VHH binders against Protein STRICTOSIDINE SYNTHASE-LIKE 2 (SSL2). Designs and how they scored, part 21

Target 1, 353 residues: Protein STRICTOSIDINE SYNTHASE-LIKE 2 (SSL2), of Arabidopsis thaliana (Mouse-ear cress) (q9slg8)
Amino acid sequence: EGPKHGGESMLTVQIPDFRLIPTTGALGPESFVFDFFGDGPYTGLSDGRIVKWLANESRWIDFAVTTSAREGCEGPHEHQRTEHVCGRPLGLAFDKSTGDLYIADAYMGLLKVGPTGGVATQVLPRELNEALRFTNSLDINPRTGVVYFTDSSSVYQRRNYIGAMMSGDKTGRLMKYDNTKQVTTLLSNLAFVNGVALSQNGDYLLVVETAMCRILRYWLNETSVKSQSHDNYEIFAEGLPGFPDNIKRSPRGGFWVGLNTKHSKLTKFAMSNAWLGRAALGLPVDWMKVHSVWARYNGNGMAVRLSEDSGVILEVFEGKNENKWISISEVEEKDGTLWVGSVNTPFAGMYKI
Below, E stands for the ipSAE of ESMFold2; O stands for the ipSAE of OpenDDE; V2 stands for 0.75 times the mean of E and O plus 0.25 times the DockQ between their complexes.

## First folded at step 9 (VHH)

Design r5 (from w07 with S58Y; framework vhh_vobarilizumab_d1; at its last look DockQ between E and O 0.55; V2 from the best seeds 0.00; counts 0 for: pae E 15.8 > 2)
Fold by ESMFold2, look of step 9:
Structure r5 (fold): chain B 353 residues (1-353), chain A 121 residues (1-121)
Amino acid sequence: as target 1 above (353 residues)
Amino acid sequence: EVQLVESGGGLVQPGGSLRLSCAASGFTFSDYAMAWYRQAPGKGRELVAGIYSGGSTYYADSVKGRFTISRDNAKNTLYLQMNSLRPEDTAVYYCAAGPTSDEWFEYGDYWGQGTLVTVSS
């Protein structure tokens, strides 16, 4: 057993037992799903692979890739420089009826792959798929098969996500792919839209707006004759203590939300002075690199479990001192275990609660 | 009451074949994904093969090309055809059913009692 995690706040989840599981050869196991049989988790990595955990053998196996062009994708190099060629799978969800894994790949769009893995293929017609510039997250209604997914920006690709934050971009969209193979925009003008989670009953979605540090609830109308409102959404949670990423239902009720880092004086200053960010983008500076260095030394990732009814914080997951996470993208809770992900770590966390 | 009853296990020589069956009752079989798991001495249970309600199949790397999972929804029966058997395939084989990964574990695992397969010269 590795070092134990505990929180410094009253709401912090007690974590007496944990493991850090290396993702050999790549970084960024940022999202996890289990298949219908309860096996996994599956996660996407920085080199375009999707890997599956074999618990009995304590190892990852290659399951799928989001592009067939694999030359130069694996091995020691800066994977951010090759993501647009190799793919970067971010969001994952299984279709209950077929066992297909649906994938939100940041560069390759909305894809799927059969239950035996392999090379993923496009779900949407080419023209619609190519309009997705930063495909981030998805969830699937298990009864209807409707796919809900997010495009974080129409301007900035993932390889320049700091630019999206610095510029104040609001071109994010929440969309659905329905039974007629049509794409419908449900919400637009979102500020770095990120995770999406369907309610247990399928009557609403929770949608993360990273740049606004808030979560929206979007109501799904079952009887359109009764609704006259164009605005089927409300604020579910706001004023979050960090930048929210993915959102997942907890089997104990409510929703886990990964917060990439807690707010600091620097991040609060940057958010209050967005015009400085746009001006700074004009300088000959690699702002992604600046951010990555800053985050390595100053990052303070956490996660919160929000009440299903009211959106208030019920639990906090965070490390302390040597056990701090520089960034947390997601917590997937399964069978008394928290699987903790990050956009940039060479490992996944496994915490028994 | 959900019941899963495995049969067809036994002793077989390396390179031989066996066909396992699992008779299911107490639920609408055609709506559920079905799977075969196995547990060798000193190891935990591992997924061997699965078949979704829509008919798509999954196989562990260790059995790909040698094992075939199938289902007969009219007879509420799940099958596993095992060919080219190896000593490392020796295990108790379990039939399993469940609607989702979370619900699969939440119900304490819907499992049969298992059938022993021994592959030995």
Scores: ipSAE 0.000, ipTM 0.270, lowest interface PAE 15.8, mean pLDDT 82
Fold by OpenDDE, look of step 9:
Structure r5 (fold): chain B 353 residues (1-353), chain A 121 residues (1-121)
Amino acid sequence: as target 1 above (353 residues)
Amino acid sequence: EVQLVESGGGLVQPGGSLRLSCAASGFTFSDYAMAWYRQAPGKGRELVAGIYSGGSTYYADSVKGRFTISRDNAKNTLYLQMNSLRPEDTAVYYCAAGPTSDEWFEYGDYWGQGTLVTVSS
């Protein structure tokens, strides 16, 4: 009786039909969110705008901005140069009670805007003991209104996120903002923390640690004492086939994770040898530019759905044919459609599943 | 059983007014965001107006300044005051209940059967 080779259920890579939706005048629809009436999605762009998709008209409209200073922000220029002035909205979530859109802006911090849009306002006082440097993602507890959000680095800004990765920076934080207007750090010393998602029951957070290619589960125990202890987290998923970025709940269960880039032999080697990254930073090379160029030609992102309990990969999606997924950031599922975000592409992906 | 029952639809002349009502039962009305949708002949369903549990409102651009959404939590009733009606407002109007403030958001609104609004001279 030959050894029953446990049939490694080869996860079938699915390549769905798709439509690319141009983001006029800007790039990098990194995250998507629908409002509680099912309208949208909303997404943030490289020029600092938050735009809304009108499904019936098949077009984007301007919804909000994170600063009133808009001079020089729009148009055919390198938006990365002005993103510290114009804003870079990366994370979006609606408050269920108020209808307000909360915004994690890489430069402007945590903001909110009303359901009709406009200029967003600061949620947090400027005088935080620890200033936000790279606010990235957020989610909101629909019952309590507590906002959970990530700060990817206290050292590096968004425009130099490759530097953060290469340096081995571990100054990222998971934070919460509650109705008492207090900010609390839940986890610190994270290596380029990125996406955050609340569980269905609100019992735990999943937080993506991009530089470690893993996802952590942080248990939310109402008992104040345990929330401060580093002991309330565990590894939810590791060994992912690429660099994870944002994480979203699936209506079918589990979590969608956008993988920015698949692992290569080189990236694996680099991850195993952190000194190489540091050494490379010493070279007179613009690594952001190098990465950008590389991504355009070798983009190979993925979407993976993880099981809710164990973090096992349930589904895998990739680009179809010549449509390579470049710098994938987020996957939002609605009504049999995946909205796929990107850090650098001038379009959003709409994929029917 | 969750029930949403729309009323108040009918025939009205251009420039006229109507008030729609939606009676809700079978759930905690005050915890839910509520909305009005409409579907014109040959067109898809579109959001007209919404009101969150906290009272904040949203309007489609096409109805801004003309329509007003409101709610009476004591009566478990949603309203849509429609003024300055136009022929293009002709549609079946649906009442919908969105996510509760106490539960995690799940896509799956409760829907009424709809009420017909016809704007014609």
Scores: ipSAE 0.019, ipTM 0.351, lowest interface PAE 5.1, mean pLDDT 86
ESMFold2 (binder alone), look of step 9: mean pLDDT 81; pTM 0.826

Design r6 (from y06 with W105Y S106E; framework vhh_7z1x_3; at its last look DockQ between E and O 0.90; V2 from the best seeds 0.00; counts 0 for: pae E 9.1 > 2)
Fold by ESMFold2, look of step 11:
Structure r6 (fold): chain B 353 residues (1-353), chain A 122 residues (1-122)
Amino acid sequence: as target 1 above (353 residues)
Amino acid sequence: QVQLVETGGGLVQPGGSLRLSCTASGFTFDDYAMNWVRQAPGKGLEWLSGISGSGSDTSYADSVKGRFTISRDNAKNTLYLQMNSLQPDDTAVYFCAKDSYYDFYEGYLDYWGQGTQVTVSS
């Protein structure tokens, strides 16, 4: 049984002809955010840079970096080999009251940089930040400034994410950081936790569990110590048609979810036989390489917009023809324009609704 | 067509006060949050304050909190910024801007005024 669908006629399917916008010198514009002035988008790249789009000049400019040591990070080489040195910014969010950009960098942890850019600095105490093995996504409550963020695994770094998927790892965490300078774990034991999105009113979070192909809703509207110490979540959406990545609120209501790869006969078989994944990790095989080859043959990305109340799919968004095979990590909707992210392509997608 | 017109800028001594006004037309004023933004010479844009469509919620950037007060008069389609304790680094062009939503928390600034110059100097 597939994901929830809205009533008899509310499902909308879009097969867009969208423009590809090259990212000069690097890959993987995976996530997008606009600043409070409507400028951008900003996105993180494979070489540790965060770049800003200048729409009136149709070009990217360098805005920030997640490491101060930049030698060997940019230029023509295999960036995945240097991510642990150069950084890999994945999630981005602005704090409206300060203009600061917060960054979830897969290797460097939770960082921030001022509104003029530059070298990002650590937000958390060193010991806590170093414990973050795979910082993936964040969102910020614009009223309170509270930062909600995810660590996909305390065991596997991004460069070995297939291992996290295949091993059945459940060390992912959803956390918050507030003005008391404290980090609080909201949920633990998550299976490859990925995107996080705050509701419009700030009364709940949606949290993606990539390895379970589902999204949880975590309620924030409790004020007592008893309520805050109790896990208060529910399944928001499950049985998604692919592996979900980032989740972003839509200004038209609901939430966009990027699905990097649609399910196939092979992935469905593997999910029904979890012991095979664990056994396969014992073999001397480069499973990251195997996955990349398989994905080129069989994979295609999609995105869905889910109803904010029920988690039912309201829209489906897929590339067509020459764009069918791109993976989709995120859809950021602004002013009737969809910005489409991918973890490993040398371009961003742009589509006007 | 949406139009925003700022007035009330000028030259003021350090420690002085000014009150800026922004008259809006071409949209239902009460339906949207409004914001103030400034741009100092040689610097980027700095968001200062926002106010919800009804006026019930306000927020301020840390740099102006306690010194500036945003308000609106929906009957007159007018946004205000009272600026007290002005210092030389408050010298800037001040813009009013319409938010794309009723609340300023989630939206972005879709329409801007032409700006009014504020200069704080001896």
Scores: ipSAE 0.012, ipTM 0.561, lowest interface PAE 9.1, mean pLDDT 84
Fold by OpenDDE, look of step 9:
Structure r6 (fold): chain B 353 residues (1-353), chain A 122 residues (1-122)
Amino acid sequence: as target 1 above (353 residues)
Amino acid sequence: QVQLVETGGGLVQPGGSLRLSCTASGFTFDDYAMNWVRQAPGKGLEWLSGISGSGSDTSYADSVKGRFTISRDNAKNTLYLQMNSLQPDDTAVYFCAKDSYYDFYEGYLDYWGQGTQVTVSS
């Protein structure tokens, strides 16, 4: 009886038909969200704008900004230079009870704007004991109104996120904001924490730790199966084929994760040798620029759907050879279409599945 | 074909009450959450309330919380909105809308009624 070769079900990489939708005047549609009426998606751009897609008209319209100070923000200049003034909305979530759009802005912190858009207002006082420095992602419990959000670093700003990665920074935090207007840190000492998603039932959070290439599950209810871990968290997924960025629930179940770049021997080596990264930071090299150039040519991103319970990869999507997915941040699924965002591209991807 | 028909709208004085009904057909009613949405003149759509397929869960917008009550009768394929303490600002066209999911927290509104006019005036 010959050894039953357990047929490793080779995950078939799917390459869907796609449409690229330009983001006029800015780049970096990193995150997508639809409102409860099915309109959108909404996305944040490099110039600090939040724009809304009008499906019937096939165009973007301006919806909101995270600051009233807009002078010098618009135009084809390098927005990275002014993002601390103009804002950089990265995470978006709607509160159904109010119709408000909550915004995680890398520089402005946690904000909200009404359903008609306009200038967003600060949700949190600037005078937090621990000031937000790199607010990145958020999700809202629709039942309780509690906002969960991430701060990627207390040391590095968004414009220097490569420094955070290279230095081995572990000052990232998972936090919550509740109806009492209090902020609580749920997890600390995270290595470039990024995406956060609430489970369908609201019993746990998934939080992406990009620098560790893993996703953590944080249990919100005390009654949930006490994982042997003392800290109410466990590893949900590890060994992903790339650097995970944002995480979103799929309407078909599970979670979409944008993988920014595939692992290479070099990245693996760098991850295993944090001292090299630190040494490299001491060199007179603009590593952000280096990374941006590298990403344009070699940054092959992926979209993976993870199973809801075990974090097993269920689906994998990649760009076609001619249209490589560059620096994928987020995947949002709606009505058989994947909206794929990238921090570095002047367009959004729309893929039919 | 999915059909939603709103009834019960009309003119009411401030402080008055009104009960809206929405009769649904063309789908399994209890498999989907239902919602009430309104549109005031010159304003956008405003979500007011949602109810799960079984009716076990309900949610309300802050603007109507404590004044409006959503309910459903699955045997009659009917959605209700009891509106109390009506104010002039509640003047709008009120729509019932079907959710794409059983749970209104995760779904999108995929079908709408024609709406019923509610006018609150002295």
Scores: ipSAE 0.170, ipTM 0.623, lowest interface PAE 2.5, mean pLDDT 89
ESMFold2, look of step 9: ipSAE 0.000; ipTM 0.422
ESMFold2 (binder alone), look of step 9: mean pLDDT 90; pTM 0.908
ESMFold2 (binder alone), look of step 11: mean pLDDT 90; pTM 0.907
OpenDDE, look of step 11: ipSAE 0.079; ipTM 0.590

## First folded at step 11 (VHH)

Design s1 (from r6 with Y102S L109M; framework vhh_7z1x_3; at its last look DockQ between E and O 0.91; V2 from the best seeds 0.00; counts 0 for: pae E 7.4 > 2)
Fold by ESMFold2, look of step 11:
Structure s1 (fold): chain B 353 residues (1-353), chain A 122 residues (1-122)
Amino acid sequence: as target 1 above (353 residues)
Amino acid sequence: QVQLVETGGGLVQPGGSLRLSCTASGFTFDDYAMNWVRQAPGKGLEWLSGISGSGSDTSYADSVKGRFTISRDNAKNTLYLQMNSLQPDDTAVYFCAKDSYSDFYEGYMDYWGQGTQVTVSS
């Protein structure tokens, strides 16, 4: 009977020794979901594949793809340059009533595929789906089947995400889709909106604003809305020490949030002066590569578990020692195991609590 | 030991009805949601319905909505599935499955019965 690291009601700091599980042939297992039979996890990769972990065989199998034509998508080339052709699945969620896997693909929009896998198909009508330029995350109400999803920017696609971070862009949207084949915008003017998570009882959403290093709470149930709030939302957590990515509910209560990288004195200054970011974007510099190199030398991947009630940090999960370079996009907790994602590593992390 | 035992399967003609029962032991029954799942010959698993630990919340797959009704009797540690208007496509092995949580919205099915065969044919 030992003490559990990361206790549910108290702040703790974890210094994990991850088991690293290679994702052969591609990078970026940044988000994970398990099906309702307890199998998985499933994750999207840099070449447009969605793969499923077979725990009893200790291997990944191909489960789905987000585009029907696969020529030139797999192999040793730089997948970032082909994402707009091959797709880049980022967010995943199962619909319990159908067994379908819903996919937020950064380039291909909102898609779904049946429980046996294959080629995913568009959920939205073509015109509405084409309006999504950077589909990032989703969650599904398991009772109603309503899909909540985010479009991080209407200006910057994923391959140019540093532009969304540096430019002061506020074109992000939180939306829902509820079988009318219509998209309803719940929040607009968001700064690099990223992860979304439904509360356990379905009365609110948490939504990540990466460029503001904060998380908003959007109330879905009108009886839960504060009388003085005119947009049904409030700041749930702010002043985070890095750039939050995905958010997932923990079975122990609260929410895990991945923090891809900590911001520096330079980035903090640039965030306060958007004109500097716009000016820097005009230079002949590959800012994506600069950021990647900087993050490797100075990055310290981190995840926090936030209290459901107050948004205060209950746990800190931080890579140390030989895992110090890990950039953490998401933590998916299942049965005392943390599955840890990253946007640009050739492996998933696994840690037993 | 957690144990789930399904009964009530059999052969039925199209349009007929069956009621499946699942008797549970080895755990506190009303603390956990329960599910029905089926597997047709040569097919994968299909979730059909779930019911919360208290019995107050239920949900159904689109394929069975309006035809099947899930219920539970917590005093008898028994889960039920009433199946009406059965069709040949309903031919499958039907499993009772315990959820890992008191609701079926976020858990997974951690314990299964051996299943009961339902065959719908003329």
Scores: ipSAE 0.073, ipTM 0.633, lowest interface PAE 7.4, mean pLDDT 84
Fold by OpenDDE, look of step 11:
Structure s1 (fold): chain B 353 residues (1-353), chain A 122 residues (1-122)
Amino acid sequence: as target 1 above (353 residues)
Amino acid sequence: QVQLVETGGGLVQPGGSLRLSCTASGFTFDDYAMNWVRQAPGKGLEWLSGISGSGSDTSYADSVKGRFTISRDNAKNTLYLQMNSLQPDDTAVYFCAKDSYSDFYEGYMDYWGQGTQVTVSS
């Protein structure tokens, strides 16, 4: 069993100076990535766009989309209604060797686009043996070009992610796509798997299991036989103080984890009682909206940096007072700045640390 | 102040070879990965190759794999790019770029040289 939150962790809570950067016309900059030239970050938005930050001009520019069907995608409407048509890019990673941006789109699956942007193309057919239904996060081994990615559920789509959380769904998968265009399932039966990050040396993957509030470590063995074994994993971190979402390497060592919402007695109770969740799902209630509203008023997300080897919490960042962190998804660190993503906010957070 | 100076560019015939050098100063050279990048006329920047701070790890873009070789001499604070079997499509300005980390897999290019022109033409 991996280390628990209550270990010898020196928790440093800091409130950095911050800037909120509006994402004009869309919501939910969930993930961030910089290209290898140091430009960006890039982020995916609720209307299906991938945008690039121009630091020198302090503005976003359009970079790519995951579908050519863009009619009705942009503008002041509820993007959730059209995300299955317009796309919902959630995970982003660059391939250094090609300059291509790989995209995990919740509806379109695994895609890529060239370094100049444009309309992304599918890397994989959506119709695998088991179809991708909720592609969420990805990372690339820069040495091998292998793409690791997550599918959060084979049952629930992104627009119904609360269903996946409340129902006790365990159909999430950790997947591998290699240069031979082969797709392999590395781990299955995951409860709303979300973020994935490759270790610096490429020895293991960390994969976030949001519904279990834990992070798993999957060891990557050189032997093909072991790489296919579902037994080569351990608990990296558990007992986190909130629902973990995405995970990213820190340049200072360890891993940043966005905690979407702090635990409450109510959420703990709800999560421990799957039958209640299932019963609740039967009600004519938009639970995603309920959750969003609740998160807005009561939820406070966190950024936690975990140690690389033991998974203990090293640093904690939180919003303060009027600057609540709502539905935090991802933390990307660059040049002493944390880029903090969110599932639902109309802005990205930039925090100087 | 970080300085990177590329040399070795020039005119070469198709099938020819060139060796580029990049002399670094203003930082601890072996603590950082180094990269070669090029920009062809009317095209964007293209990453070509990277080498770790120690020199133990190298990587190449598919476009140059098997033809180009990256190396470094840490004692001389110099980065090299051996370019063989040059083609007209290799015509570009070539830049050396310092990485932000010792491992180029995690870092980004934070400092650039002025570049050296390579022209491949018959």
Scores: ipSAE 0.041, ipTM 0.519, lowest interface PAE 3.5, mean pLDDT 88
ESMFold2 (binder alone), look of step 11: mean pLDDT 90; pTM 0.914

